VH-VL binders against Uncharacterized protein B0228.1. Designs and how they scored, part 19

Target 1, 207 residues: Uncharacterized protein B0228.1, of Caenorhabditis elegans (q09220)
Amino acid sequence: AVVTPSIENHKMENASVTISKVPISHRPRGFTAGSDSKKLAVQRFKLLISDFLSDAQLSKSIDVAAVGMHKGKSMDDILDDVYTRLRRTLSTKQISELAKAQKGLVEDLDEKSAKLVKARVKRMIVYSFDPAAEQIHKYATRPSMAFALIAETINERFVGSVKDLIRDVLTPKEYDIFRKHYHPHIFKLDNIGNNTEAVRTTTHETF
Below, E stands for the ipSAE of ESMFold2; O stands for the ipSAE of OpenDDE; V2 stands for 0.75 times the mean of E and O plus 0.25 times the DockQ between their complexes.

## First folded at step 10 (VH-VL; framework fv_masavibart)

Design C4 (from X2 with heavy chain Y103K R104W, light chain Y34R; at its last look DockQ between E and O 0.08; V2 from the best seeds 0.00; counts 0 for: pae E 7.7 > 2, off the site)
Fold by OpenDDE, look of step 10:
Structure C4 (fold): chain C 207 residues (1-207), chain A 121 residues (1-121), chain B 110 residues (1-110)
Amino acid sequence: as target 1 above (207 residues)
Amino acid sequence: QVQLVESGGGVVQPGRSLRLSCAASGFTFSKYWMYWVRQAPGKGLEWVAVIRYDGSNKYYADSVKGRFTISRDNSKNTLYLQMNSLRTEDTAVYYCARGSEYKWSDAFDIWGQGTLVTVSS
Amino acid sequence: QSALTQPASVSGSPGQSITISCTGTSSDVGGYNRVSWYQQHPGKAPKLMIYEVSKRPSGVSNRFSGSKSGNTASLTISGLQSEDEADYYCSSYTEYSTLVFGGGTKLTVL
């Protein structure tokens, strides 16, 4: 009688991580509403979040997001709209890189776990941008105002908080695997302060 | 200066309860995962418990699960460990340690001086 | 949870390099890059020396370095000094959101 050891599925009690909404405390100061705000948003996105997309791709994505927010669409729907549009404009190289990252994630976590990780990441992004979307819906009377608010939202503190949330909702293993395949080329997951320590260690060995 | 200070240790009989406190200063306490780690006399380090920065998530070592409760008061910058049903094997120096900001914490950069808990008949 | 496996003791002469191993499983050391190393002098609290396998905190000497291969993490101390004599502990997260320590290694400087 081969006693199949009952793998007691230790139910990881889904501790409902009450994700505290990062209060967007800063009332948008004097919004220089204009073409400059959108450019600023693109630049901040590239700097703080990802430089994987071209300026044109990001600009169009921000247009879709701004319009969606202004109309009061859910952030989940907005992200889906952005993704759908981006898929049509991605280069072969970009598609290949995304496919590679996805394949790697699946190989390391399996298909189900990989899907769950991506879903959790998406949820954190949605959660974090919801306050900004609400503000834009309530107060933005022009698209230029929406761009300004988006640009203001995309700052080091905010992006840092989003990164922290992502790290918090993933297990250490999941995060390391996610980082392995997506950082830095697709997503910049490290805080800007951590990159300076890596550069300092290389310069002292050469003298 | 960043500092952790443990208190509440002492000598207790088996089956009794004790509450440890850890006062934090010099940093934004509410941003950090916090840990309790203990060390029996002449022995190695043992993880006891961890609590998320907002108190929403807690994990315990199997050795203390059901007996110990980790908590925090961010308004007072204080970490707590309620220890119930104490056993002789719980005798140790108890350290509070600071983990990472807003993320899973696997490294402790700040430690308290520790407080000694002795469980003896 | 079973402690990570460390040698009970290691020794070296001043100026030499020594390595301390920390062996776990695919559920801890081998599963992700969340290994830390602590130095503890007698009667003192532990001090973080390495985190995330190979990262060094501010104020820690560059003589300390960390690496990992498979299920084994390693702490290397180069240019051994008398002040390096201490107990060293590795730690790792586990897939169950717990933390496990090694049994500790006593380093003696001869």
Scores: ipSAE 0.016, ipTM 0.587, lowest interface PAE 7.5, mean pLDDT 84
Fold by ESMFold2, look of step 10:
Structure C4 (fold): chain C 207 residues (1-207), chain A 121 residues (1-121), chain B 110 residues (1-110)
Amino acid sequence: as target 1 above (207 residues)
Amino acid sequence: QVQLVESGGGVVQPGRSLRLSCAASGFTFSKYWMYWVRQAPGKGLEWVAVIRYDGSNKYYADSVKGRFTISRDNSKNTLYLQMNSLRTEDTAVYYCARGSEYKWSDAFDIWGQGTLVTVSS
Amino acid sequence: QSALTQPASVSGSPGQSITISCTGTSSDVGGYNRVSWYQQHPGKAPKLMIYEVSKRPSGVSNRFSGSKSGNTASLTISGLQSEDEADYYCSSYTEYSTLVFGGGTKLTVL
């Protein structure tokens, strides 16, 4: 009947991401590790990011990512590993759709600009996910514990922030062309819960 | 007119900390991505860090990640660089530089005059 | 320390044209059109001369031009003047970071 003290949650000063310093065993109520969390991550990914991939393809991709994060691999390497595994499972239809989007992007920009646009988008994803990957590496004793953190990270606020950042790192022309060829089937670029048209500001400075 | 003024440099021992400030004037600071770039004496330029105009996103060169923190206070028109666990190879003139209004920029049109940080024992 | 290679020095006489090279890889200079050039006089901050390979900011003389072929970007200065004597740095977007700079080139006018 001895009362033991508990560790309270701590929040980082970073406004975009709240990362608890408490051990994983003291995570907020409702946060669970395991297969239910992986299913939630798949559901959120399809709702917020892309319904281009099947549940099976997403589930395998999350497995690859969770192992990489647990082992402390860089997010660049993790994304490359995910692509390598995923590429072997793409249908002929999926491959054709990706090729069509890429062809359109190159036609409307040029080869080097299209490559830059895709590299910038990938870089923003890497930077945005790095804090979650570091948390998983430091605190998850097994890769399966990563599923809950991945599901927690894929929420409207976080995904919206990544989408806003993608808009910020591309010129209006680059963004419009990327959106024309990839949105919404390959990559959902509109935010579900807010009217982004009313709050957008696009300004370019002449050098 | 448009100006950036760095301060907070000095001589420190390895392992110590310094906080650099960059005061902005003559433009709407809260609209711009801001950068830190450094230059070791007699050597070339090295990118250090970048921060989004609203402070929401921050990115670092590998050489400083985990030791340096970029931040901004838009109410004071000031950019900061907190430098922890300083090493002798961090010795440099530190410049703040202005990026683009609301949009990412790979080029910097306005630079401060720099502040010297010397790390030696 | 720099990942982009520039010659240590270059020289020319007043009125001549000179070219400064900046060599990288397909992951930076060769793969993207995000190369910039900066002029730096002794004891002064850098000044942006060229961005996006060949674009000039307002207020920069059309004597300064930029180009790229393969993995090598070039800054060309025509009609050399004494005030062009300075250090010149290139920079480029890179796939795994924000930016990388060249080691710099000292331009001597004579």
Scores: ipSAE 0.016, ipTM 0.572, lowest interface PAE 7.7, mean pLDDT 82
Fold by ESMFold2-Fast, scan of step 10:
Structure C4 (fold): chain C 207 residues (1-207), chain A 121 residues (1-121), chain B 110 residues (1-110)
Amino acid sequence: as target 1 above (207 residues)
Amino acid sequence: QVQLVESGGGVVQPGRSLRLSCAASGFTFSKYWMYWVRQAPGKGLEWVAVIRYDGSNKYYADSVKGRFTISRDNSKNTLYLQMNSLRTEDTAVYYCARGSEYKWSDAFDIWGQGTLVTVSS
Amino acid sequence: QSALTQPASVSGSPGQSITISCTGTSSDVGGYNRVSWYQQHPGKAPKLMIYEVSKRPSGVSNRFSGSKSGNTASLTISGLQSEDEADYYCSSYTEYSTLVFGGGTKLTVL
């Protein structure tokens, strides 16, 4: 067992005290606040996302999302909070690199760049709180397929169109493979512990 | 107790508009995804529209897309369906139904009694 | 037609068991564990009986059970009672993030 730092224990106590105010769909599945859990989430996330963001930027974005979830904010409000924070920490060059990764270069953080940053942040939030993500990688030929499989198995967890993100990140050929190999019990095939398996059942989170 | 009550149904001519309302009570309306489902006389159920608990996301069946608009007023605990360019095939009993708390849901645990919309000359 | 396929009618005697099928494709019933079943008595609103293939809401009798094999979901009603006589509808989530209903099955308790 790893002893979590006092500051992270404090955050967990605040989450526990106010957990009833956090919408079920916004509560992280299998998430722990320990530094080891955050390092693992960052490592897993890099496999799905371009490494344009530093580990520190990824860790800070995870913290902002977690705070929003603990306060009971909607997923869209959490995305706006993370987006605002990233905009303050991202250089003009990093914003341009994120926009360039899938679409044209944008000087300002216009609607196109904002959508791209929000999509990547949404993937970061979803993937970082999924401790079974590594098991899903074995079924995917590239990181975008792993994300699609994870997103589909937890789409009920998040408010908003996870399927739009799946279609944005997959080629038509990859989507065909995903459709054939999708099953809602992928997360039961795990080597990472009973807690992850229990959290990923189709039973109600509050019960 | 938890209940949903629809109103606003009636007889209208093709091409006209009609607005349905659904009054919710007995639960925290602002936390739930809400649905409209219809049933033509003597026919089966057909999903019409869904709206997120905060009103930001909306999805529609292809048969009504571009003509119908789902909306909600959380301060009044009321769900709405604005129906424009009505067609005779829109004739049906319209039900409002409750989804899940904060989660996207495909199961409807509470239904209203329904309101009849008849589109005829 | 993109609707799920159900038999138009089924019948059984009190105390017996019956099963109602709901057949779709790999893009709906076969692709997701997101099948629900509804009971509708004449002149009344539908009532949720089963969700997520096999789960029962609070207050629904354990005589009602759901299952799925491939592209076909099934609702089984054991110990048939006269009050079970109703129309039954299945529904499924689809890969297009829409919802689709079956054509409905009329259950007659003889």
Scores: ipSAE 0.000, ipTM 0.442, lowest interface PAE 16.6, mean pLDDT 67
ESMFold2 (binder alone), look of step 10: mean pLDDT 92; pTM 0.923

Design C5 (from X2 with heavy chain R52W R98K Y103K, light chain Y34R; at its last look DockQ between E and O 0.05; V2 from the best seeds 0.00; counts 0 for: pae E 15.9 > 2, off the site)
Fold by ESMFold2-Fast, scan of step 10:
Structure C5 (fold): chain C 207 residues (1-207), chain A 121 residues (1-121), chain B 110 residues (1-110)
Amino acid sequence: as target 1 above (207 residues)
Amino acid sequence: QVQLVESGGGVVQPGRSLRLSCAASGFTFSKYWMYWVRQAPGKGLEWVAVIWYDGSNKYYADSVKGRFTISRDNSKNTLYLQMNSLRTEDTAVYYCAKGSEYKRSDAFDIWGQGTLVTVSS
Amino acid sequence: QSALTQPASVSGSPGQSITISCTGTSSDVGGYNRVSWYQQHPGKAPKLMIYEVSKRPSGVSNRFSGSKSGNTASLTISGLQSEDEADYYCSSYTEYSTLVFGGGTKLTVL
């Protein structure tokens, strides 16, 4: 009832992370030639879920999304394609490491907020990476924090709205923690949807 | 005056297609999220679809996903809903609704008058 | 009929206060601060009364207020007037980036 990817050609680093310990300037190590937006997606994805996924797996996920976009697919269909691709390439160990890395997102949260985040992470794993739940996942358009960032980068016009999507997935308390500690660079992006939010975040953090 | 005017409704047989239009005026259409919401006769409201201000992303209710396509033409200030493979349960008044500027609020401050779609054999 | 649960009807007399509940789950009402309330008179398009749980659009009377506790959002109408007689709908964002409406509540002023 667990997915077993066909390829194991990778090395993983520490998968455990807490929001306060995530490096704000992490660069995508294995990413080759591509757009700056693709480089940002890899960087953001690694900051969100640690380095336990290989650069090849991250790059292939972004490539699948780009293909879907060129074919005129909806963002929901693109995310479904990315989930399907990533699910097929994860080992049992990587699925375990993904769950472990995501526990860092709930550290420093109150009990109620931590419960909600854990429930969302469990649902993502059950429906996205468990073959027994594949039929349910096939028809679900559920947002994912990690895959929302992939969507943001394959279409930079979505950067402002992706903040709204992340806010919609997270509780207000979780979003505030995410905003201030986990991905501060997202709030420094100059784009139509989040220019005022970037200014608000910066001034609020500078006392 | 901020206004939305729907058109294209009518009577169609099951399995056929119909295209709805919504003409927007009085605001900068290209800056706003746009929605379609429907209401079956004597029943409640049901969200149908949403499209981002620039047309770059779309979401659909499960009941219409794969059959309906939302689109917009910002140069013409017009929102569209292409409805394929129509079913009798798609019979409803279809409303065009305006969301927030740039950000998704899911709060519809302006609604059109609605256009009736009747799917009957 | 709908994903969010509202009472089918509620009634009150002029000058009274009434409250309409809207119950969902942690994946919609309980998970996000994106609950809206709409008023609909017969044969008319709906009108936005409350957004983001408790905010009022310009032109909406302060007799209308919204709140949320856990998985239940509430619309309260104080100083009830005959023109408040209408159907009221709640709506919420969901974890699937979709929207759901409540089944609607018919308010009768008698």
Scores: ipSAE 0.000, ipTM 0.441, lowest interface PAE 16.1, mean pLDDT 67
Fold by ESMFold2, look of step 10:
Structure C5 (fold): chain C 207 residues (1-207), chain A 121 residues (1-121), chain B 110 residues (1-110)
Amino acid sequence: as target 1 above (207 residues)
Amino acid sequence: QVQLVESGGGVVQPGRSLRLSCAASGFTFSKYWMYWVRQAPGKGLEWVAVIWYDGSNKYYADSVKGRFTISRDNSKNTLYLQMNSLRTEDTAVYYCAKGSEYKRSDAFDIWGQGTLVTVSS
Amino acid sequence: QSALTQPASVSGSPGQSITISCTGTSSDVGGYNRVSWYQQHPGKAPKLMIYEVSKRPSGVSNRFSGSKSGNTASLTISGLQSEDEADYYCSSYTEYSTLVFGGGTKLTVL
């Protein structure tokens, strides 16, 4: 990963993300809520989750999350609901790949450390989404508006901030081991965007 | 323009203390891990210390543990190295260095000009 | 703590390729993809040439490339030029979240 010469890095202090400070009080006229917003949200989640989950699995996970946020459920409860629903839809291949990643993580760290690493990653995801979920609960007047607010919240800058927090909550050793077993097939953990060769060169790394 | 400027070097006797400062400008200081690296005259580079972007973690080379303290003040965009109980083998040019903005790699992409510390009777 | 092992010097003629080695252990070079290379001209601060084993920062010529096999990282300079004459240092993070440098290699361009 390299930086674009003219792009400023966002400020990160005490594991906070900057997106929680941006009001979501206005949406451009002509914006179509519903399926367009959900398709956009699916595309944006792929910046973090990769192709491991199908579009249908992601779409349903976003449905569960949007309803939970609209109802004001905590992000911990929302993630549990999403996981509970999602695990029933995983293919045998997906289950096998997750088991292989977990086995590798345990082998390289140990059972206790692997559990702590995964808990810290989950905690950063929760922390990143809590402010957005609060805004969605407070300001979405209907479930379809929650989809639009989710799509507007989950942009490339937000996803980049989540990836940075995951890296920061782990030691370099823990992060390298987590990355070895989960990137890029399960999580996209590098912080790259689509760049032109004229202004920035990015070296892709996969495992 | 991105810049790191070290200060506080000089000639001191063994057993004395010295504090180095590194003033940062042209980038968001609080987003980056910061480093001290030293180079004895005619010798190679030796890593001295690192501090995380928020100051929450610090690591030191064995040669300086217990004698040197790295710190930062993000409100002043300044990195510090407190050097106590100085020895003649601490004689070196001391560089401050900025880590890459990509926290996974802690490569040093910007270096200061260095400040000379001479520990001599 | 132990430095990474580099040859003391290497030399090459203009237009040739040369390789500088950097040997560590499974606890540093071998265990992580966090190896960097620095170029230092006399009287100057070091300049980052390669990071994460093989990545080049913006503004570094594609004549510089990096690789790793086992516990040994390598810097290769192709199309050698007189301005490449400098000291070269490798560095790696360790499993203890510390950093080590190699002893340095003086590159002479004949």
Scores: ipSAE 0.000, ipTM 0.442, lowest interface PAE 15.9, mean pLDDT 78
Fold by OpenDDE, look of step 10:
Structure C5 (fold): chain C 207 residues (1-207), chain A 121 residues (1-121), chain B 110 residues (1-110)
Amino acid sequence: as target 1 above (207 residues)
Amino acid sequence: QVQLVESGGGVVQPGRSLRLSCAASGFTFSKYWMYWVRQAPGKGLEWVAVIWYDGSNKYYADSVKGRFTISRDNSKNTLYLQMNSLRTEDTAVYYCAKGSEYKRSDAFDIWGQGTLVTVSS
Amino acid sequence: QSALTQPASVSGSPGQSITISCTGTSSDVGGYNRVSWYQQHPGKAPKLMIYEVSKRPSGVSNRFSGSKSGNTASLTISGLQSEDEADYYCSSYTEYSTLVFGGGTKLTVL
């Protein structure tokens, strides 16, 4: 009786490295709803991402985002909504600066390439905020609860990751040109040196 | 199952040309950056070339620049490496490797088994 | 481009922790959070163990961890096992959309 050794086909489970969406590791313990969380989000945004917009403009933008996330809108739609609203409130100076940046981008690249660069950058922003949006949609019982999560999301590590992703989707030339026209006035693309004053973590009271 | 399968390797004389192919399966090939990496016998890993998901951009190692051409056919889920003016130092196992979705990465989660290219007089 | 610098070999006993270093420049390892580590057994294709400095793919043991300080990335293997004996390579992308590998480190389990 020739015992044919059963070659156990070890199914090598090809672990598809799902590029794990930056796991927002910490389940937001408690959503502190309130004006303070929104203010914190505004401040962190200005510090880490862009000081191009006024506090009022950012506050309204965060409102739109929070409501959109709460309702389960796509981040792409949310960004479009924010942009549409902002366009109505921008100062002449802000409009001029944006126009200048856009013009510069087109001049250095071309219209088609400039459009592609913007689209790629937008895609990375959407990709980066998707996990936060999903959490807000899942756990926030009201839009005001989203403020705390947004504020928590906007941190040095997160913003650094977004910057890295922007670099990842552009050629070196595209990135340099993009940086040339948008940094630092419209977007802060460089790593914030160690001198960033510790934005005081407001103690989340667990409701 | 996600898989990469290289083919086209063999023994060639210096100055000749060879074309490698890498067949991809189990994932949306057209979304990923793809890479060629080679390894000479008993030596370390060497990056050879990269191509964007849509084929719009290509980059090469200095050692192969001007001689090798990376290309892809997304309709066939296939990556190619055209190797011209082959040299003895090009002797290696050539791996195709899967990069990241729509972006540059140094991380390759999927590798082929490799195909051996031997350049000898 | 010059290969990233790795020690040629490291050794450890079962159960111990070992660390493999990977040193580059501000234009690669130090410039980006895009460092990966691969394990390669003889006659096999490389296997991704760590990506983006410290992230671990699914199916990779938690005994493997990655870190970076300045221009040096590190792979730490805790609770060393006989199956960990292999060659290990680090990699990083560069400023000019190129990729660079380390010279490789042979790990021997004593």
Scores: ipSAE 0.705, ipTM 0.859, lowest interface PAE 0.8, mean pLDDT 88
ESMFold2 (binder alone), look of step 10: mean pLDDT 93; pTM 0.941

